# Ledger of designs, part 84: miniprotein binders against q6w4x9r395to579

Target 1, 185 residues: q6w4x9r395to579
Amino acid sequence: GHCSLEGGSFVTTFDARPYRFHGTCTYILLQSPQLPEDGALMAVYDKSGVSHSETSLVAVVYLSRQDKIVISQDEVVTNNGEAKWLPYKTRNITVFRQTSTHLQMATSFGLELVVQLRPIFQAYVTVGPQFRGQTRGLCGNFNGDTTDDFTTSMGIAEGTASLFVDSWRAGNCPAALERETDPCS
Short names: E, the ipSAE of ESMFold2; O, the ipSAE of OpenDDE; V2, 0.75 times the mean of E and O plus 0.25 times the DockQ between their complexes.

## First folded at step 8 (miniprotein)

Design c1 (at its last look DockQ between E and O 0.54; V2 from the best seeds 0.68)
Fold by ESMFold2, look of step 8:
Structure c1 (fold): chain B 185 residues (1-185), chain A 92 residues (1-92)
Amino acid sequence: as target 1 above (185 residues)
Amino acid sequence: GDYEEWLKRAEELFERAIELWKEAVEAAENGDFEKAEELLFEAAILTYEAAELAAEAEEHATTEEQEERAEELFERIYEFARRITELIREIY
């Protein structure tokens, strides 16, 4: 199954259902029992500097009990907050430069992530056939039926992308600037 | 109105993107690969910006004629965007 995040707002699910959304949050792209250690793939969107798109993809995150791998538009890869030289390997994950413009995260558990860093930060998610019917998130449920790809985190099929996308927000959403004490005391 | 402005800007950006792509091809044929990359990247950026504008126009269309016009433009732009993306991955 193939899922893509392209441009500032365009998504295509594992079942090839296209939709658009604008948001400034972290969203769950993919959850599945096929991902070890309670793994999830997430996308981070923020406001764009481009006047034609309100928001854009700024990072993709793989999170599990063991790892928090962040691939960001500034081309720095971190695991658990620590910057890594490429190629970077764990027991079951390898992150490497595929080309001058693309990074790849390959895994032993059937998940592949390819990130185009330039000119536009875009992501391409591929999962093996063992994931069929066993995915949740913005990439849909991978069951061969586009009519229920908008299934929310509560398991309800929605008719609109907006309700579906909002249900997959993760807790690390950008907030209005907190008022802090004066930096100069 | 907003529909006509979005659609016109989408068409303008798409036409510019196509011209930049042609210049990129010419630069590559002449061996100037750094120029070709710069032009191709600019073409890609403009193409996706045009796609966003065409999609906005389609979503705000008030007639079937407007909706069909915007949808047709969007599909042409997005097909071009995907071709550029594949080219960038293949080259590099």
Scores: ipSAE 0.678, ipTM 0.870, lowest interface PAE 1.2, mean pLDDT 85
Fold by OpenDDE base, look of step 8:
Structure c1 (fold): chain B 185 residues (1-185), chain A 92 residues (1-92)
Amino acid sequence: as target 1 above (185 residues)
Amino acid sequence: GDYEEWLKRAEELFERAIELWKEAVEAAENGDFEKAEELLFEAAILTYEAAELAAEAEEHATTEEQEERAEELFERIYEFARRITELIREIY
């Protein structure tokens, strides 16, 4: 399954459902029993301009009982709150520079994260087949059915992205603005 | 109206992005890879901005025709965006 966060506001779920939202909060991208130590992948969005529609992804966070890894445009911060030189390696996670523009977080448990640092901060999440039907968050449920991707944190399937996205907020933030889109690419 | 303004602006940015992409290709062909990268980066930024504008246009559509036009434009822009970003990933 491939989930992408592109252009600051565009999301494509594991089931390839595209949608758009504008938010300035931290959101759960991926939760799954397949992630060890109660791990979760989160996305941090912030205001990038003056208008409500000027929001962008500013960081990706992997958080578990054992690890906290924050990937932002300029640094990778770990449990100690310190920027680390790459490659950074834990017992089952490795963060390293893939290219001049991309970082990669590789794991031993079937999660891969590629982060484009420039020119636009974007994230690409890949999960193994063992995650099928067992994912939650903005990346959807990876069950091959796009119609139920907008399942809220409470298990309610929504028809639009607004309540869906808001339900996955990790903090107290304003409600997101959403628009469902269907790109063919 | 609002729809037309959003749509037009999206188209303009998209056209500029395409031009930048073409210039990037030319730069690469001439062996100026640094310039090519710069141009590709700019193209990518403008393309995604254009996508946002196209999406806004769609949101402001008042007719089915307008909605369809905006959607089609968005799809074209977004496809182009992905191609550029993939290229960037592969090369840089």
Scores: ipSAE 0.765, ipTM 0.897, lowest interface PAE 0.7, mean pLDDT 93
ESMFold2 (binder alone), look of step 8: mean pLDDT 82; pTM 0.784

Design c10 (at its last look DockQ between E and O 0.28; V2 from the best seeds 0.00; counts 0 for: pae O 2.2 > 1.5)
Fold by OpenDDE base, look of step 8:
Formats: structure tokens, sequence, C-alpha cells
Structure c10 (fold): chain B 185 residues (1-185), chain A 92 residues (1-92)
């Protein structure tokens, strides 16, 4: 399954459902029992301008009982809050520079994250087949059905992205502006 | 009005992004991958900005028709953004 966060507001779920939103909060991208130590992948959005639509992804965070890894455009910060030189390796996670513009977080448990640093900060999440039907968050539920991707944190399937996205806020933030999109593939 | 201004600006940036993309393709065809990458990066930036402007236009829509037009533009930008992203990945 491939989930992408692109262009500041574009999201494509594991089931390939595209949608857009503008928010300035931290959101749960991926939760799954397949992630060890209650791991979760989160996305941090912030204002990039003055209008409500001027928002962008500014960081990706992997958080578990064992690890906290924050990947931003300028640095990688770990558990102790210090910026680390790459490659950075833990027990089952490795963060390294893939290219001059891309970082990669590789894991031993079927999660892969590629972060494009320039020219636009974007993130690409890949999960293994063992995650099928066992994911939740903004990246959807990876069950091959796009119609239920907008399932809230409370397990309610929404028809639009608005309540869905808001339900996955990791903090107390303003409501996001969301619209579902159905582009031609 | 505000809607038309936002929409027009979005369209202009999007068109410029497309032009840069075309130039990037030509550069790549000529074996100048460094130039191609540079042009794609510029195209990506403009695409991002265009998307934001299109979204802003939609917020300022006062009619269903205006909303639809802005949404359609946004969708076009989305598809293009995907294409640009893919091309950037392929350069490496």
Amino acid sequence: as target 1 above (185 residues)
Amino acid sequence: GDYEEWLKRAEELFERAIELWKEAVEAAENGDFEKAEELLFEAAILTYEAAELAAEAEEHATTEEQEERAEELWERIYEFARRITELIREIY
C-alpha cells in the first residue's frame, strides 16, 4: 500500500483515494497493530501563508514507546531532542539520505517512509501486505475499498473528508478545510 | 472580484508550470538531465502555489458554478502534480 502527502494539501490513501485538506495540526497518518510498541506515523501541517488555504506539510513524525523520530525539512530529531547526523539507526529503524533531496526511513516491520525535502516537502508511505485491512488514519484502512477510507477515529465511515480528517487530529487544533476530489487517473 | 483574481492567478501559475515541464522533457530528451531536474523543481514549486491559489479561489466562490470551476482546476493541478512528482523520482 502506498500513501502520499503531496503539494501541501494532497493526500492519496493506501487504497488510492485522493482528497485534499487544509489544516494546521498534527494528524495521525498511520496506526496499526502491525507497528511495534504502539507505533504511529503522524504528519505535522502548518501555515505557509496568511490564508486558510496556505498550509503545508512541515514534518513527519514516527512515534512509539521506543522511538520518536521527527523528520523536517532541515533536520532529523530523535528521542533526546537532538538533531542527528545521518544515517541514524535504532533497533529496527534506519533513517538515511537516499538522494540529495530525499530521505528514507526504513524499518524491519514493513513500513517505509520516503520524504522529499526539496523543492516541496512531501511524504510517501509504503506498507507491506501484512498491513492490509489493519491500518487507520489519514492514509485509510488499506482494504481495497475506497468508499470506506474516510473512517473516523471512532470507526464511523464518513462521506466527506472533513470530519474524517478532524477525527485524526493528534492535538487541539482548529478544524481543517477539506474537500474530496475525484481526479481522472 | 476576489474569486476571479484568485482563479486567474492560479491558472497563470499552472500554465507556467506546464511550460517548464515541457522544457524539462525536452532537456531530458537531449540528455541534459541536470537542466531537466532544475526545470522540474521549478515546475513543482509553481504547481504547489497554483494549488493553493485554486483552493483559495474556491473559498471565495459565491456560486456553484464558481466552485465547480475552481474544483476542476484543482483536480487538473493534482494530476499534474502527480506527474511532476513521478518524473522527479525517475531522475534519480
Scores: ipSAE 0.246, ipTM 0.628, lowest interface PAE 2.2, mean pLDDT 90
Fold by ESMFold2, look of step 8:
Structure c10 (fold): chain B 185 residues (1-185), chain A 92 residues (1-92)
Amino acid sequence: as target 1 above (185 residues)
Amino acid sequence: GDYEEWLKRAEELFERAIELWKEAVEAAENGDFEKAEELLFEAAILTYEAAELAAEAEEHATTEEQEERAEELWERIYEFARRITELIREIY
């Protein structure tokens, strides 16, 4: 299963459902019982300034009871607030520079994260087949059915990306802006 | 209206991104890898900007014909964006 965060606003779910959103918050990308220690993968979005999008990805966070690994657009990797030299290894996680433009977080529990640092900060999430039907968050539920990939944190399938994305905010953030099809109508 | 302007600009940026990609390939074939990377980075930036403009056009479409046209353009741009990303990651 593959999920991607590209171009500042574009997401493609594990079931290949594309959608677009803007927001300035931390969002839950992936929760699953397959992630040890109550692990979750999260994405941080902020205003883009002069970039190609109103908002863009600025960091990816893996959080568990043991670790808080942050990979930031400034190319700094931290665990529990402390900067780390690469390659960085814990018992079940290894973070290393794959190329001059890409970092990889590999794990023993079937999660892989690849981050493109330049020219645009983008993320690519891969999960093994044991995750099938066992995921929640912005990356969808990985059940082979795109019609319910917009399932909220309360378990309600929504027809719009904005309500779905809003439900997956982590912490106290403003609700995502809903775009109108025509501002004059 | 805004639909036509966004769509036209998306097409212009996409065409420019393709030109930059071709120049990057030629630079790499000639051994100028510093220039090739620079051109690929610029191509990637323009490609994703074009994708955002095509998505804006789709969101402001007022007919099914306009929506389909913008969606088809977006899909072509995004497919190209994926190829550039792959080139940046795995060919170097």
Scores: ipSAE 0.613, ipTM 0.840, lowest interface PAE 1.4, mean pLDDT 86
ESMFold2 (binder alone), look of step 8: mean pLDDT 82; pTM 0.780

Design c11 (at its last fold request DockQ between E and O 0.60; V2 from the best seeds 0.00; counts 0 for: pae O 1.8 > 1.5)
Fold by OpenDDE base, look of step 8:
Structure c11 (fold): chain B 185 residues (1-185), chain A 92 residues (1-92)
Amino acid sequence: as target 1 above (185 residues)
Amino acid sequence: GDYEEWLKEAEELFERAIELWKEAVEAAENGDFEKAEELLFEAALLTYEAAELAAEAEEHATTEEQEERAEELFERIYEFARRITELIREIY
């Protein structure tokens, strides 16, 4: 399964359902029992301008009981707030520079993450087949059915992305916007 | 703020992005990889911005025809964006 966060607001789920949103919170991208030690992948969005529609991905965070890895647009990898030099290696996770613009987080448990640092901070999540039907978060449920990808954290299927996205907030943040309000309209 | 404004702006940005991409290719062919990268970066930014605008146009469509037109444009733009980013990944 491949999930992508592109262009600051576009998301494509594991089931290949595209949607967009504008938010300034940390969101759960991926939760799964297949991730060891209660692992979760999260996306941090922040304001990139003055309007509510000017938001962008600024960091990706992998958090488990053992590790906290933060990949930010500043090319800084941190564990528990400490900056690390690349390549950074833990027991089952390795973060290294793939190209001048891309970092990669490789794992031994079927999760791969590629992060584009420039020109746009973007993330690409790949999970193995063992994750089928066992994923939750903004990346969807990876069950081959796009119609139920917008399942909230409470297990409710939504028809639009806004409530779906908001349900996966990891903190107390403003509600996400699915549609942009044009002040000139 | 209406459908036509969104769509037109999306198209304009997309066209600019394409031009930047062409310039990037030319720069690379001339061995100026620094310039090529800069141009590709700018092209990528404009392309995704265009995608946003196209998506907005689609949401502001009042007819099926408008919706389809905006959707098609969005798909073209987004595909181009991905190609640019893939290219960046491959060459740098």
Scores: ipSAE 0.513, ipTM 0.791, lowest interface PAE 1.1, mean pLDDT 92
Fold by ESMFold2, fold request of step 13:
Structure c11 (fold): chain B 185 residues (1-185), chain A 92 residues (1-92)
Amino acid sequence: as target 1 above (185 residues)
Amino acid sequence: GDYEEWLKEAEELFERAIELWKEAVEAAENGDFEKAEELLFEAALLTYEAAELAAEAEEHATTEEQEERAEELFERIYEFARRITELIREIY
């Protein structure tokens, strides 16, 4: 299955269901029992500078009990907070520069992540057939049917992308009025 | 109102992106791969910006005719965006 994060706001699920959203948060992109050590793939969105999209993808994070790998436009940062020169390897994950514009995270457990660094930071997630019907998050449930790809973190199928995406937020992602977020003004 | 402004700008950016892509192809045919890359990257940026504007227009459409017009434009832009993205991946 293929899931993509493209442009500033566009997502296509493992079942090829397109949607768009804007947000300034970390979102759970993929969870599955097929990922070792409670692994999850997450997407970080923040405000865009000069784009016509309000927000855009700024990083992709793989997190498990054993590993933390943060891929952003300028660097790869691991569990100990150190930026790493590529290739970076663990026993079951390799992160390497595929081309001058693309990084790849390859794994032994059926997850592949390709990140286009330029001209636009975009992410492409591929999972093997063992993941079918066993995924959760912004990439959907991979069951061959688009009608229930918007299943929330509570297991409820939603009809709108907004409620679905909001349910997959991780950590504090407050929306605030401009005045409330500017203590100097 | 805002629908017409978003749709017009989307069309203008998309037309510019197509022109840049054609120039990139010509530069590559002439062996100027550095120029071809710069032009292709700019074409990709404009294409995705055009897609965002077309999507905004579709979201704010107030008639079925406006919605269909914006959706058609968006699909054309996004198909082009996918082709550019795949080209960038393939040449590298």
Scores: ipSAE 0.674, ipTM 0.863, lowest interface PAE 1.1, mean pLDDT 84
ESMFold2, look of step 8: ipSAE 0.640; ipTM 0.857
ESMFold2 (binder alone), look of step 8: mean pLDDT 82; pTM 0.780
ESMFold2, fold request of step 13: ipSAE 0.650, 0.626; ipTM 0.855, 0.840
ESMFold2 (binder alone), fold request of step 13: mean pLDDT 82, 82, 82; pTM 0.779, 0.781, 0.783
OpenDDE base, fold request of step 13: ipSAE 0.324, 0.212, 0.164; ipTM 0.690, 0.610, 0.575

Design c12 (at its last look DockQ between E and O 0.01; V2 from the best seeds 0.00; counts 0 for: pae O 12.3 > 1.5, placed apart)
Fold by ESMFold2, look of step 8:
Structure c12 (fold): chain B 185 residues (1-185), chain A 92 residues (1-92)
Amino acid sequence: as target 1 above (185 residues)
Amino acid sequence: GDYEEWLKRAEELFERAIELWKEAVEAAENGDFEKAEELLWEAAILTYEAAELAAEAEEHATTEEQEERAEELFERIYEFARRITELIREIY
């Protein structure tokens, strides 16, 4: 299954359902029982200063009970708040530079993330067949049916991308967190 | 109106992006990878900007004909964006 975050606002689900949204928050991209330690993949969007899109992707986050791996558009990779040199390995995750413009996070549990850093920060999520019918979030439910890919965090199928996307907001939005980093820098 | 302006601008950006892509390919074939990179990056940016404008036109379409026209343009632009993404990854 393939899910993509392209341009400033475009998403394609695991079932190939395209949609477009603008938002300034952290969103749950993928949750699944196939991800160890309550793992989730999240996408961070913020205001764009340069494109025709109002907002754009600025980071991708893999969060579990053990790790918080952040890959951001400034090309810094952190785990649990600590900057890491690449290649970076844990017991089940490897992050490495695939090309001068692409980073890859490979895992032993069937998740692969490729991030294009430039010219536009974009992300490509690939999951193995064991994830079929067992995903939720912005990437959809991977059940082969595009009509219910807009299923909210409450399990309600919506007809609009806006309500669907809003339901997948994670708690700590980057805009709300800016004040915490500014005073300490 | 706004529909026609968005659609016209999308077409203009898309045409320029195609020309930049052709120039990037020529530069790469001639071994000038620095120039090819600059041109390809600009083409990618313009292509996604064109896609956003075509999507805006579609959202503001008031007739079925306008909606179909904007959807067709968007699909052509977006497929081109995917090809540029592939070229960026395989060149580097």
Scores: ipSAE 0.538, ipTM 0.809, lowest interface PAE 1.7, mean pLDDT 85
Fold by OpenDDE base, look of step 8:
Structure c12 (fold): chain B 185 residues (1-185), chain A 92 residues (1-92)
Amino acid sequence: as target 1 above (185 residues)
Amino acid sequence: GDYEEWLKRAEELFERAIELWKEAVEAAENGDFEKAEELLWEAAILTYEAAELAAEAEEHATTEEQEERAEELFERIYEFARRITELIREIY
């Protein structure tokens, strides 16, 4: 399954459903029992302009009982809050520079993250087949059905992205705004 | 010895993390979810560091008792980390 966060406000789920939202919060991208140590992948969005529609991805965070890894445009911060030189290695996670503009987080448990640093900060999440039907968050549920991708944290299927996205906030932030734009169009 | 030093440091950081968690819970109870989130993140960071120190202590254990004690501490820290991360994900 492939989930992408592109163009600052566009998301494509594991089931290939595209949607757009504007928010300035931290959101859960991926939760799954397949992630070890109660792991979760999160996305941090912030204002990129003056208007409410000017928001962008500014960081990706992997958080588990063992690790906290924050990938932003300028640095990679780990458990102790210190910026680390790459490559950074833990027991089952490696963060390294893939190209001049791309970082990669590779894992031994079927999660791969590629982060494009420039010119636009974007993230690409790949999960193995073992994750099918067992994912939650902004990346959807990876069950091959796009119609239920907007399932909230409470298990309710929403028709619009705004309530769906809001349900996956990791903090007290303003409500997200939805724009019906297909990033693939 | 080295074991005691590592273990003590792990315990100290763990205690600090617990205090931050308590403050976070209090903030949340008061409706200050932004502050709660911030404190929980800080607590999480310290928790992870504490876990590393506990693991280091275990590596320096010279007796079975020391090893078990360090392992127990490590497990407690991870349990606490689980609670923190769960709370973070549930704050709205």
Scores: ipSAE 0.000, ipTM 0.182, lowest interface PAE 12.3, mean pLDDT 88
ESMFold2 (binder alone), look of step 8: mean pLDDT 83; pTM 0.786

Design c13 (at its last look DockQ between E and O 0.02; V2 from the best seeds 0.00; counts 0 for: pae O 6.8 > 1.5, placed apart)
Fold by OpenDDE base, look of step 8:
Structure c13 (fold): chain B 185 residues (1-185), chain A 92 residues (1-92)
Amino acid sequence: as target 1 above (185 residues)
Amino acid sequence: GDYEEWLKRAEELFERAIELWKEAVEAAENGDFEKAEELLFEAAILTYEAAELAAEAEEHATTEEQEERAEELFERIYEFSRRITRLIREIW
């Protein structure tokens, strides 16, 4: 399954459902029993302009009982809050520079993350087949059905992205705004 | 000199990465996707290290020819890194 966060506020789920939202919060991108140590992938959005519609992805966070990895445009921060030189390696996670503009987080448990740093901060999430039907968050449930991708944290299928996205907030933040977009945009 | 040492080390790591790639492809062809993934990740790490060494070599270049050689190697490593990423995505 492939999930993408592109163009600042455009998301394509594991089931290939595209949607767009504007928010300034940290959201659960991916949760799954297949992630060790209660691991979760999160997306941090912030204002990129003056209007409510000017929001963008600014960081990706992997958090578990053992690891905290924050990938932002300018640095990689780990458990001790210090910026680390790459490559950074733990027992089952490695973060390294793939290209001049791309970082990669490789894992031994079927999660792969590629982060484009420039010119637009974007993220690409890949999960193995063992994750089918066992994912939740902004990337959807990876069950091959696009119609139920907007399932909230409470297990309710929503018809709009805004309510869906809001349900996956990791903090007390303003409500997200929804906008219909062309999947090719 | 320093340039040749850095360049040689970069080439050696790159060659090892290529070998791991070949093994990964073979594993995938045999249906052993777990092994393929492991090998690809190892290849990716070596590729990264090779790139860093190539960049270091370039910084130690004293002639235009040396700069060009280091740059060419870096470009090859870069293209290879993209191939690794692509294959990783295709396994799932």
Scores: ipSAE 0.015, ipTM 0.282, lowest interface PAE 6.8, mean pLDDT 88
Fold by ESMFold2, look of step 8:
Structure c13 (fold): chain B 185 residues (1-185), chain A 92 residues (1-92)
Amino acid sequence: as target 1 above (185 residues)
Amino acid sequence: GDYEEWLKRAEELFERAIELWKEAVEAAENGDFEKAEELLFEAAILTYEAAELAAEAEEHATTEEQEERAEELFERIYEFSRRITRLIREIW
């Protein structure tokens, strides 16, 4: 399964459902029991320097009980807050520079992340077949059916991307809809 | 209206991105990979800007004809963006 974050606002799920959103938050891309140590993959979006897109991807985070690996737009890779020289290896994760423009995080548990650093910070998530039907988050549920890819964190299938995306916020971020209508802003 | 402005601008940026892409290919064929990269990066940026404008037009379309026109343009632009992304990765 393939999931992509492209162009600052565009997402394609594991079931090939495209959608577009704008937000300034950390979102859960992928949760699955196939990820060790309660692992999750997360995306950080912020106000964009990219022309016309209101927000864009600025970092991707792999978080588990053992690691917090951050790959950020400034091309710095950290684990648990400490900057790392590449190639960087743990017991089950390797991060290395694939090309002058791309970094790769490869794992022994069937997750692969490729990040294009330039010209636009973009991310490509690949999961092995063991993940089929066992994913949640912005990348969808990987069940071969696009009609319920917009399943919220509470298990409700939504018809709109904005409600779905806002349900996957990690932490105290304003909802995109609430931010748009806030009279104080 | 805003729809026609967004769609026209998307078309303009897409055409410029295609020209930059052609120039990048020519530079690469001549062995000037630094110039090719610079041109290809610029083409990629313009392509995603065009995609955002086409998506805005589609979102604000008020007729079925407007929606179809914007959707068809968006699909062409987005497919082109995938070709650029692949080229960036494979050349370098």
Scores: ipSAE 0.690, ipTM 0.876, lowest interface PAE 1.2, mean pLDDT 86
ESMFold2 (binder alone), look of step 8: mean pLDDT 83; pTM 0.798

Design c14 (at its last look DockQ between E and O 0.01; V2 from the best seeds 0.00; counts 0 for: pae O 11.5 > 1.5, placed apart)
Fold by ESMFold2, look of step 8:
Structure c14 (fold): chain B 185 residues (1-185), chain A 92 residues (1-92)
Amino acid sequence: as target 1 above (185 residues)
Amino acid sequence: GDYEEWLKRAEELFERAIELWKEAVEAAENGDFEKAEELLFEASILTYRAAELADEAEEHATTEEQEERADELFERIFEFARRITKLIREIY
């Protein structure tokens, strides 16, 4: 299954459902019992301009009971916020520079993350077939049905991206904007 | 109307992004790979912004013709954005 975060605001789920939002929070991208030690993948969005609708992806975080890996524009960090040289390795996770613009997090448990650092911070999440029907978060539920990909953290299918996205906030943050409000820039 | 303003701006940014891409190709053909990369990066940024504006134009569409035009434009822009992203990854 493939999920992508592109262009500062665009998301495509594991079931290929596209949507767009603007927010300034940490969101749960992916939770699954297939991730060891209660692992989750999270996306951090922040303001990228003067208007509230100008937001973009600034980091991706893998967090479990044993690991915390933050991938941002200029660094990879682990627990305690310490920046690490690449390649960075734990027992089951390797983070390395794939190209001058791309980093990769490879794992032994069927999760792969590729991050484009420049010009726009973008993320591409790949999960193995063992994850089918067993994912939650902004990347959807991976069940082959796009009609319920907007399933909230409470298990309720929503008709709007903003309500769905807000339910996956990992923190106290302003409500997300679904669409840009200023045609001139 | 609001639809025409959103669509016009999306088209303007997309045309500019295409011009930057063409300049990037020309720079690469002349061996100036640093310039080609800079132009391609700027093209990528403008293309994604244009995609957002085209999506907003569709939201403001009041006729089937307007909705189809905005959707068709968005699909062209977003496909172009993904092609630029693939090129960036491939050229290092």
Scores: ipSAE 0.515, ipTM 0.802, lowest interface PAE 1.7, mean pLDDT 84
Fold by OpenDDE base, look of step 8:
Structure c14 (fold): chain B 185 residues (1-185), chain A 92 residues (1-92)
Amino acid sequence: as target 1 above (185 residues)
Amino acid sequence: GDYEEWLKRAEELFERAIELWKEAVEAAENGDFEKAEELLFEASILTYRAAELADEAEEHATTEEQEERADELFERIFEFARRITKLIREIY
């Protein structure tokens, strides 16, 4: 399954459903029992302009009971709040520079993350087949059905992206705005 | 210091999450599943925030004891997160 966060506010789910939202919060991007140590992938959005529609991805965070990895445009911060020199390696996670503009987080448990740093901060999440039907968050449920991708944290299928996205907030923040559009347009 | 402040904030959010969970359990026991869901949603948000703050506290630790205390809190929060998830499943 492939999930992408592109163009600042565009998301394509594992089931290939595209949507757009505008928010300035941290959201759960991916939760799954397949992630060890209660791991979760989160996306941090912030204002990129003056209007409510000017929002963008500014960081990706992997958080578990054992690891915290924050990938932003300027740095990679891990446990103890220190910026790490790449490559960074833990027990089952490796973060390294893939190219001059791309970082990669590789794992031994079927999660891959590629982050494009420039010119636009974007993220690409890949999960193995073992994750099918067992994912939650902004990336959807990876069950091959796009019609239920907007399932909230409470298991309710929403018709709009805004309510769906809001349900996956990791903190107190303003309500998200949505606009139906193709990320490739 | 900074450590104590972060840890305290984490604990406060965690305690609030626990309270919401208790209310959710009660609501569920009374058959008010809609209310239970609402409460669990709020509890979940606070739980994740608490975890972040606990992690931040650990980053500001200056002693091994402080690190351990923050880590223990972090673990407790995640254990609680699992309980929330379990209850969410059970109300369906």
Scores: ipSAE 0.000, ipTM 0.189, lowest interface PAE 11.5, mean pLDDT 88
ESMFold2 (binder alone), look of step 8: mean pLDDT 82; pTM 0.784

